VHH binders against Phototropic-responsive NPH3 family protein NPY3 (NPY3). Designs and how they scored, part 12

Target 1, 272 residues: Phototropic-responsive NPH3 family protein NPY3 (NPY3), of Arabidopsis thaliana (Mouse-ear cress) (q9fn09r205to476)
Amino acid sequence: DWWVEDLAELSIDLFKRVVSTIRRKGGVLPEVIGEALEVYAAKRIPGFMIQNDDNDDEEDVMEQRSLLETLVSMLPSEKQSVSCGFLIKLLKSSVSFECGEEERKELSRRIGEKLEEANVGDLLIRAPEGGETVYDIDIVETLIDEFVTQTEKRDELDCSDDINDSSKANVAKLIDGYLAEISRIETNLSTTKFITIAEKVSTFPRQSHDGVYRAIDMFLKQHPGITKSEKKSSSKLMDCRKLSPEACAHAVQNERLPLRVVVQILFFEQVR
Below, E stands for the ipSAE of ESMFold2; O stands for the ipSAE of OpenDDE; V2 stands for 0.75 times the mean of E and O plus 0.25 times the DockQ between their complexes.

## First folded at step 6 (VHH)

Design s17 (from n11 with S102E; framework vhh_enristomig; at its last look DockQ between E and O 0.05; V2 from the best seeds 0.00; counts 0 for: pae O 4.7 > 2, placed apart)
Fold by ESMFold2-Fast, scan of step 6:
Structure s17 (fold): chain B 272 residues (1-272), chain A 118 residues (1-118)
Amino acid sequence: as target 1 above (272 residues)
Amino acid sequence: EVQLLESGGGEVQPGGSLRLSCAASGFTVSSNYISWYRQAPGKQREWVSTIYSGGSTNYAESVKGRFTISRDNAKNTLYLQMSSLRAEDTAVYYCAKEYWDEGEFDYWGQGTLVTVKP
């Protein structure tokens, strides 16, 4: 809508008062309020739409923190009011500006409601400088755990199992892609952490394990010094029976895989 | 039908600049994450940079601060702006739509040669 652009010129206090007034009067869809919040954030928070800068200007952090906390407080309760991508951008900003735990917990809960809408790039959230990895993998674990908690609640209702299975399949694909990407960019990613994250979605429905194989291969490729035991543990994440013929052909020639895995794939290929 | 066509390669002096283009068809660059890779003679392909659907970017350590990945959604085209070029940047550059599912694998262009003369 036209008015969302004009509202982005207002101070945060005036923006909040105007949006609150519009909501009280009614007649505006929650998704339009969500759009107004996103446009405001994009114009007022440096790097909100693109978060690849390693160095933050500390001089404005307190003002940006206050602004972000106010925006989070204004999020409509309706699930469809804002996209998962917008929620994750708010989460990334909350980490960068060192916002309180309450904001992070609420954002994580809301992201967990629709994690299947996220993209791999959305999950690349930068860690504090002193850590072993450039990206914060623990935050992603928290988002997955929140999704699992919410889907377990929905499973207990037993009324929408097809919807839950579809969401789980999409999240499994998302996390397979995330693991491949984080393996590419993080030389200090441990085998234990890789396996821990993969196991959180291992029981989710999948049509094939090609994505799981890709993630494993990327991890092995970027971590050539890991032990034979670590290679075996990582390879156990994939079910060789669920690999496409194309993935099997790739895997059989893959010098990075344990020999026993190659032999197992050849055995299953023989019976196809 | 997915097609990727790279262009913009050529010969440059050390310290020079080039902008590579990758015209995409059969898919939308704004809805996917798209990468640049390069391959020098006798070496394996190495990852250079990725731009994600939301516009965030990532770079290999060797090119950080020198290369900038971008896209033009209206033209469905990916770019790699290369600055402060070094002899070690000499390679064939490829754009790639990375996808592994149900037997479909990465889509690669034909590549464009960049030669940095010492």
Scores: ipSAE 0.469, ipTM 0.765, lowest interface PAE 2.8, mean pLDDT 85
Fold by ESMFold2, look of step 7:
Structure s17 (fold): chain B 272 residues (1-272), chain A 118 residues (1-118)
Amino acid sequence: as target 1 above (272 residues)
Amino acid sequence: EVQLLESGGGEVQPGGSLRLSCAASGFTVSSNYISWYRQAPGKQREWVSTIYSGGSTNYAESVKGRFTISRDNAKNTLYLQMSSLRAEDTAVYYCAKEYWDEGEFDYWGQGTLVTVKP
């Protein structure tokens, strides 16, 4: 770890050779390799801390693409070797520098393994040019799918469901928050896309559905032109029985909700 | 008890700059995501900017490139640096802690008025 800043001064070819030699000898933990990669990326990749969406220089893009692809190839396989935040920054950079699909899929897989560690801001990844949305929503679906796939595999093979349930709860809160934020930002977010994403985590444990309600309310507020049937479809994502008393009080005064939903909330509050 | 106390509002000429502060108590700004909103006379309250617990930021398109959200974790304080101000930026600015889980709702400050002279 003391060498980390010195290694970041090297060209990518020398950096790769040094790190490969260190790995071969086996005297260094994968976490230290991950730290070296993170420090190197932060120092040598332009705009790594903030996604850059003004790639004007074709030659610069090609050079940085090669550097980034090399760094991705050097990631240790151990889950704990790199943080989710670092992996997401690599993914954002891979989009900006137009890295190949192989690198992006590997990053998505690794992020899915650690998705509970992400925050909503991390998931705001710039969409390709000409897309319907400013941020790429499809890539977030992929990350959720990777998480779901891996939790299903762990459930099948492992007996440690408590850790898995905690991860699912964290991801549920993350995705509820993401849906609220993308609803705030994206004029063109379809009801189908909103529901599709929400349903991927709908069975995950939650202490309450207040977060789901917030996401639905934000979507309705920012998309006033959707049909009554779309409002009903979105609203069925939440379980009225799982709303806190405070969320119920908010919801019964909410003119954006379908009347049937408001009546259901009033009914369950009375019998609770 | 959660409290959000905005300050730094005032009158400014077009093209001027202003820095808003939001002093938070009862929770840690670094562990939450906190937003600035604004409400012009006769208009709906609109989102301006958010800073997330990991430090990443997001902005409404109308203020992108002109406003910068930041925080000082040691002071538990959120900031909004506003530059290149325009008449349409005139509004009461609110900070808000956004959390709708476990019976908690958005917590709002009382607001601070920003007036950009015509």
Scores: ipSAE 0.271, ipTM 0.673, lowest interface PAE 4.6, mean pLDDT 84
Fold by OpenDDE, look of step 7:
Structure s17 (fold): chain B 272 residues (1-272), chain A 118 residues (1-118)
Amino acid sequence: as target 1 above (272 residues)
Amino acid sequence: EVQLLESGGGEVQPGGSLRLSCAASGFTVSSNYISWYRQAPGKQREWVSTIYSGGSTNYAESVKGRFTISRDNAKNTLYLQMSSLRAEDTAVYYCAKEYWDEGEFDYWGQGTLVTVKP
């Protein structure tokens, strides 16, 4: 809609007033409002579409923070009014601009409702400067928690076990991928954090544990000095019986795995 | 074909320095996780250092502050600068490539011997 672009040229205050008026009058779909917000964010928030580290002016950050918080407050309540991708961009920006906890919580909640729509890159959220990690891993944990909470609520309301299982399976795959990637790029990822995140989805339905194996292997690669105990604990996240033949073939040759795990894999292969 | 070729080993006095090289072929060093390992006589192979694709480095506690892992992207070569060498550093040093893709496994070089003797 051409008018959406025009709205993006307005100041945030005027934009808010106009959108509020439109909403009050009715006749506009929540999705259109969501689109207007997204277009506005893309135009008015520096680095919204492409994260650029260049805007270090404190005054500018405060202004951007305020703008972002305003946009978050304007989000329609309907679940389908905005895309998961847009929400994630808002969340990334909210972390970057150090927005309030309430805004972050709201975004996390909304993302949690749609977590199966996210990709691994979406979950790579940069932490504020000065932290122990480059990426905010805790926020991902929060997203998973929100997803679990929302799923449980749905299960209580709707007997549709199948839809929830599919969603859980997708989220499991997502998190497996995330764990592999974050293990690769975040050298300060602790074993405890890795396991904690993995355990959040450990009960989710999976066709195979290949994804978990990949995550474990990547983690072990990045932690060559890991203790035997930690190695064992990490490896317990994987059910050796649920590995594909290809994964099994790789795993039996994997010197990073505990010998016991390798032996178990070999045993199960022989029984197949 | 993935190949790793270690060089630079030799005999050195305690407190001396030595630079090891690992020439890689069949893959790009800067895009992979590359590690140094060592195996002393009668001992198990132990991890020494890793350089990650992003350029970050990690070291075993026993070599921290004395060894430096680096890479030359143009030469596709990994290095281990060893300083303040000790008798306990005597070992065959191996470079290893680790990656995770379809059909992937770890690759090891043939190793280069470092002997620290008075």
Scores: ipSAE 0.021, ipTM 0.369, lowest interface PAE 4.7, mean pLDDT 87
ESMFold2 (binder alone), look of step 7: mean pLDDT 81; pTM 0.814

Design s19 (from n11 with S102Y; framework vhh_enristomig)
Fold by ESMFold2-Fast, scan of step 6:
Structure s19 (fold): chain B 272 residues (1-272), chain A 118 residues (1-118)
Amino acid sequence: as target 1 above (272 residues)
Amino acid sequence: EVQLLESGGGEVQPGGSLRLSCAASGFTVSSNYISWYRQAPGKQREWVSTIYSGGSTNYAESVKGRFTISRDNAKNTLYLQMSSLRAEDTAVYYCAKEYWDYGEFDYWGQGTLVTVKP
């Protein structure tokens, strides 16, 4: 819309007043308000769309924090008003600017309502400097917990099991991909944290466990110093009976896997 | 068939800039995630950067703020813009499409050499 771009030139206080007036008068869909917020964020928050965190000026950070908190407060309550990707970009900015718990909690709740719309790249959220990991893995765990809470609410209201199962399957695929990618790029990812996250989606419906195997393989490849016990615990996450023939062919030649897992795969291959 | 072809390498002074290109054929760069890796003489390959299907990007800590990954969907080409180059950036640079599903294979280009002269 023509006015959306014009609104992005306004100060945050004036932007808030104008949006409030438009909403009070009615006649504008929540999705249009969502678009206005996204365009405003893209123009006014440095690196918002491309996720570059180059600004370390303390005064600028405080101003960006206040602006972000104001934008979050303006989000329409309707689920369809904003995309999951936009909510995750706001969440990434809130971590980068060290925003308050209330804003982060509200964003996590909203993201949990439609987590199946996210992609792996969306979940790669950088932690503040000085922590034990480069990426904020705990925040992803929180998003999964919110998703579980929201799907339990839908189940209680007797919503379609097919729709809920489809959402769960998409989130399982998303988290399998996330675990593979975070294992590749995060040197300090612990075995305990890897297993904890994987277990949160372990009961979700899946067509195969190829994604689980890929995540395990990448973790083992990038963490060669883990103990034999840790390798065993990680490998238990996959159900060898649910691997594709292609994944089985890869796994039986995989020197990173514990020998007993390879033997188990060979056994199930022969009896299928 | 899937093919990746890197170009744009060369010799540069410390603090200089280079832009690497990776021409892709047999798949669409906009619908896949594609990475840059590098291998310095006598070292193992290390990950440098990835661009994801949705357009988000990620970087190794050693290059963050100095390198920018991008793509031109119309040309089906991946780029790595390198600035503030250091002697430590001397390496053969590869673009790679890693498997997402078993039954696919990793596809790597032949590499392009970047030499930062002290």
Scores: ipSAE 0.317, ipTM 0.670, lowest interface PAE 3.9, mean pLDDT 85

Design s24 (from n11 with S53L; framework vhh_enristomig)
Fold by ESMFold2-Fast, scan of step 6:
Structure s24 (fold): chain B 272 residues (1-272), chain A 118 residues (1-118)
Amino acid sequence: as target 1 above (272 residues)
Amino acid sequence: EVQLLESGGGEVQPGGSLRLSCAASGFTVSSNYISWYRQAPGKQREWVSTIYLGGSTNYAESVKGRFTISRDNAKNTLYLQMSSLRAEDTAVYYCAKEYWDSGEFDYWGQGTLVTVKP
């Protein structure tokens, strides 16, 4: 607290030198270094603690890029040193400042280590201007891939199944919510991209498929021009047997769903 | 078990401010569409505001610029900050968990009364 705020007044080069000296001498927890980095970022990067929805060219983009790259290089290796939210804010800034692939790759790797801590709003990362979508959906796909790869590696190393299953369940819930939200906001989201992302978490443990149903229904509602084949393919993502009674009641009156899906829901509700 | 509990209502003079709270249990506010509705005596229930999964917000025209919806994910609580209150804002305010969007809701709370004195 006392020195963290004072360090945030330093130039980035001096800040790096001081933090490096503190770390070299030891006696300071990685979490305290993480706090110092977060306070520095909040003071020095415009819009860092607020959504970076502006994609306007900044006068000193090169300076901001260098500052961000330096902060990323200073991140402690310990997972608990920084929050997932802080890492995602750094990632959002890296996209805005057009940072190199290496910085984005390292941030994506770090985020993948603890993706279950994120919320849906964290994943709404603005794309560079001139793209087909307002939000960068490919970057979210990369974060999911990192989580999947790292979790499979942990499974191979005989890590706790309960902890891994809990993380997977939380990420499945997160991605179901992300798909619903991006479907609501983004009219140019393709059926192929929606299905590709949903399939990445399809094998994860879930208590219900209500979140999957909500995502599908929102996609169908906001993309009325898709083909019957596309509607069928999207609807296959959910397991009608795992829908709550409330979701079933909604779905049987839902004219956006293919008739075959409604019939399946009615059948499984009767035999339940 | 899903529950919503509103609080923060009371009497206020025209032009005053109040902050309403809605404590959620049995679900996560950051993972759902949550809305504020209100109902004055003898009138139909009126949608006031919604906060969406990603934190985006929408408001009824009658309250736009005066009310702000927000959430605290750590406290699992929804808020409605009301400013420049008018006599017409007098109503019981409800929070509701929506399935998808405004008007399609699973659960709602008991309500909290806001009275703007003339």
Scores: ipSAE 0.280, ipTM 0.663, lowest interface PAE 4.0, mean pLDDT 85

Design s25 (from n11 with S53M; framework vhh_enristomig)
Fold by ESMFold2-Fast, scan of step 6:
Structure s25 (fold): chain B 272 residues (1-272), chain A 118 residues (1-118)
Amino acid sequence: as target 1 above (272 residues)
Amino acid sequence: EVQLLESGGGEVQPGGSLRLSCAASGFTVSSNYISWYRQAPGKQREWVSTIYMGGSTNYAESVKGRFTISRDNAKNTLYLQMSSLRAEDTAVYYCAKEYWDSGEFDYWGQGTLVTVKP
């Protein structure tokens, strides 16, 4: 809308008052309010569209924290009012500005409502300085748990199985891609954590396990020091029956895979 | 069903710029490792750049600082912005869906010709 850019020039207090007045008068869609919040955040929060770990003056951090907390409090309750990408950017900022648990919990809940809309890059949320990993893997696990919890509630209410299965399939693909990418980036990613994350989505509908195979192989490639037992445990995540012909051809020649897995792939390829 | 269609090639003067596009169908660019490769006349194909699922990028030493790879997730399209073009950049440029990070690819496009001439 014509007023959205003009509102981004206002202080946060005036912005809140004007948006509240517009909402109180009615006649504006929640999606328009969501757009106003996103435009405001992009203009007022440094690095909002690009994750920045540069630390600022303590007072600047406190101002950014207050700004973010106010924006979160203004989010319309309607599911379609804001994108999953915007919610994740708010979550990334909340981690960077060390916002309270309540804001992060609310953002995680809302992200869980539409996690299937996210892409892999959205899930690369930077960890606090001094940790073992550059990216916060635990927060991603929380988002997956939130999605699982909400989907189980929808299943209990006999909501459309086709819609739930589609969302689950999209989230499985998302997490397969996330695991491949985080395995490429993080040499300190443990086998236990990799398996724990993968198992969260292991029962979700999938046409193909090519994504699972890619994630496993990237993990093996970037973690050459793991034991034979760890390689076996990781490989169990993959259903060899669901590999494409292209994945089978790659896997048969893959020296990183346990021999037993290669034999199993050859067997299932023959019974197609 | 999987297709990659390159466009944007042409003739350009040394020091000029071109923007190549690669339209993808049958898969999502944000969920894959997508690369640009090139093949000069009479030479082997060489890797130019990769954009990873998370949005990070990598470049061949010969193009670093001159080329920028990017994607538009909504349009499911990959781009290669080329600047400060040199005669040695003359090649057919291909986009490829990598099975892995680099060197393992499922699908190649048909290519688009870039010619740098005085």
Scores: ipSAE 0.260, ipTM 0.658, lowest interface PAE 4.3, mean pLDDT 85

Design s31 (from n11 with G55D; framework vhh_enristomig)
Fold by ESMFold2-Fast, scan of step 6:
Structure s31 (fold): chain B 272 residues (1-272), chain A 118 residues (1-118)
Amino acid sequence: as target 1 above (272 residues)
Amino acid sequence: EVQLLESGGGEVQPGGSLRLSCAASGFTVSSNYISWYRQAPGKQREWVSTIYSGDSTNYAESVKGRFTISRDNAKNTLYLQMSSLRAEDTAVYYCAKEYWDSGEFDYWGQGTLVTVKP
């Protein structure tokens, strides 16, 4: 819309005032308000539409922090008003600008409402410089916890079982992919953190554990210095009985897997 | 049958540009995440870039700002646009399908050689 582009020229205070007035008068869909917020963010926050990290300037950080906090406060309550991708871009910006816990908590809650819409690349959130890890894995754990909490509440409602199972299956696939990717690109990912995240989605509906196997294999491949005990603990995350024939064929040739696990796969392949 | 075929490699001067292509068959590039890797003489294979199912991208720090990964879904082809090339970018470049979708595992192409020489 033409007026949406015009609103992006306004100061944040005027933008908030105009949007609040439009919302009070009614007649505009929450999705249109969401669009206005996204266009404003894209135009006013450097690097917002470019993923990963951005170089910060301390003078800009305070202005960007205030702007981001205001935009978060303006998000419509309707779930469909903004995309999961937009919420994750706001979350990435909140980490980069070191926004307060309140904004991150609200964004995490909203992302948890529709985490199944995210892709693996969305979850690769860079940590502020000076930390032990390049990527902020704790924030992803928080998003999973929000999804789990909200899904447990929905499970108490009789009418959403099919939708909940579908969402859980999609999130399990997302997190299996995330674990494989973060294992590849994050040198300092600990075995404890890998297992903790994997366990959060371990009870979700799955037809296959191929994704779990891939995540484990990538972790073992990129972390060759871990102990035999750690390799065993990581391998226990997968159910060998749920591997596809293709995954079984790959696994029995896989020198990275503990021998016990290879033997177990061969045994269960006979029982299937 | 899954197949990846790289092309576009060659000899280029420092500061030059080159565009690599990876033609995919047997799967849809838009529904997978696909990566570029490289292997320089005497070195281990290293990750360069990935494009994810939602078209978000990620890059190794050494190439960030100089390389751009993209795909053409209609042609089922992956690209790596390389600019400001340096001697240390000399390597055989490989594309790889790394995301499990239906029990299919990682697939690697044959590679294409990039040589940066004055």
Scores: ipSAE 0.196, ipTM 0.577, lowest interface PAE 4.7, mean pLDDT 83

Design s32 (from n11 with G54E; framework vhh_enristomig)
Fold by ESMFold2-Fast, scan of step 6:
Structure s32 (fold): chain B 272 residues (1-272), chain A 118 residues (1-118)
Amino acid sequence: as target 1 above (272 residues)
Amino acid sequence: EVQLLESGGGEVQPGGSLRLSCAASGFTVSSNYISWYRQAPGKQREWVSTIYSEGSTNYAESVKGRFTISRDNAKNTLYLQMSSLRAEDTAVYYCAKEYWDSGEFDYWGQGTLVTVKP
């Protein structure tokens, strides 16, 4: 679309004015407005497609912050107007430019509306320099909380349980994968934070707990110094009855697991 | 025996595209975490991308948005589609299988050389 490319050449103030005028006159789908915003962001925000630490000019940072804040304010209210991937890219940029809480809160709310569309890699959001962790785990917890809150509201309205259960299952799988990956790459992930995040999706429907087991095992492998009590608490996150035969075979040989857990797995294999 | 065989490397101009393949034998790509790594001359091997058993993907920041990892389960083959190639992408590319229980990777094969000519 040649007009979309032309809009991306405009200053942010003119871009906002033109898009607002188009929207007031009507006749354009929210998805087309969303596309224009995405093309504009990709052209105007350095590193938008690829997160980049090489933006050290303070004046450029202030300009980028203002631009990002304006783009967030222009997001159409319609859920389908923009992809979850685009929203997460905006969120990553907002963290990099240290935007205010209002922008992050709005982006988190919107991401929560469609969190099931995200991939594990999307959730690996880098924290600002000087913190305890390289990755911003608290922001991911906020996204999960938004999804939980919004899903509970949908459940209250007697929306389709099948659709809600499918979304919950996909998010549980996403978070299991995120916990495994963050446990591998984030050395300062605490047992308390790991358990807190896992518990937020523990009631979601799952066909197996293989993903939960993998996340626990990755955490135990990368944190060999944790106490027996911490190992026990982490292991309680999985239901041994829901492990596949493949996971059971792995787990009974796993020296990192508490003996009690291995015994439970062997017992439930006998019942199967 | 588990084996991974890389192919598809070659010379390309800056801004060009190239697709790497990794043929797997002795295990199933659809049930394993599989990664691409690269090693530039005189440097240590660095992680490039991973595809997880459930199909989600992860990328190093330097390649995100330019590289795409995928798999063909029927052919038991892993791919890395590279676009917008830069001189800094010049390296020998390796595919590696992650162990289910450790996050450790085995490197199987000689790799495939990618050279981005200025």
Scores: ipSAE 0.014, ipTM 0.313, lowest interface PAE 6.5, mean pLDDT 82

Design s33 (from n11 with G54S; framework vhh_enristomig)
Fold by ESMFold2-Fast, scan of step 6:
Structure s33 (fold): chain B 272 residues (1-272), chain A 118 residues (1-118)
Amino acid sequence: as target 1 above (272 residues)
Amino acid sequence: EVQLLESGGGEVQPGGSLRLSCAASGFTVSSNYISWYRQAPGKQREWVSTIYSSGSTNYAESVKGRFTISRDNAKNTLYLQMSSLRAEDTAVYYCAKEYWDSGEFDYWGQGTLVTVKP
């Protein structure tokens, strides 16, 4: 609606009061409230719509933290009220502004409800300075854990398997893509962390393991110093029987793969 | 078919600025993630920056704060705005679209030379 633009001009306290009054009176869809929150955040938080690591020096961190905490407290409980992308932008901001653990936990839980809507770029979150890695991989692992926990709970309650399988397939594709990209841009990514994340989605439905192969290949390419044991452990993540003919043609020429894996691929191609 | 054409390179003095362009055809820049790479004389190609389909961006530490990647969806063109240029930024700059069968990248442009000299 037209009034969401006008609300973005208000101070955070007035914004909260007006939105609370509108919600109390009823008649407004949760999606409209979600839109008002997103428009407000985009106008008031520098760089919010296009995530970058700049402008930390100009803003009052305490003021930004208070604003973000207020916006999180106003999120409607309905899953469809806000996009996964918006939730991830709030999560990135909560890390930058050093918001409390409660806000981060709630955002992670909500993101886990619809993680299949995320893209690879959404998951590239900068780590605090002074750590071993440039990117915060542990946050991504937490989001995957939330998704896994919630889907296991739905499976136990005998919920629709076709819907759960579709979501799992989309998250597997997302995480395969994330692993390939983080392997390319994060030189300090350990073999243990790569395998740990990949294993969390290893049982998810997939039409092919081409994405898994790409992730492994990118990791091997960008981490040439790993041991033969680490190469073998990483390569075990893919099922050679599930590779496309194109992936098989690429893999049999791939000098980065352990010889045993190449032989296995050639054997399965023969029996196809 | 897919093509990438870089332009905008040239000679510039230290502290100067240049804007590189990468005109794409055969695919839509807003629906893909595309990267800038560079190769200095005698060195391997290094990653410089990526823009994702969402519009999110990422940068190598050596260029962060000095370079800005962007795109114009109407022109189907990728840009790299370079400021505060240093002698070490001298390189051939490439835009690249990752693809499964190409080894590292399916489609690389021919590159555009940037020379920073006094």
Scores: ipSAE 0.014, ipTM 0.409, lowest interface PAE 6.6, mean pLDDT 82

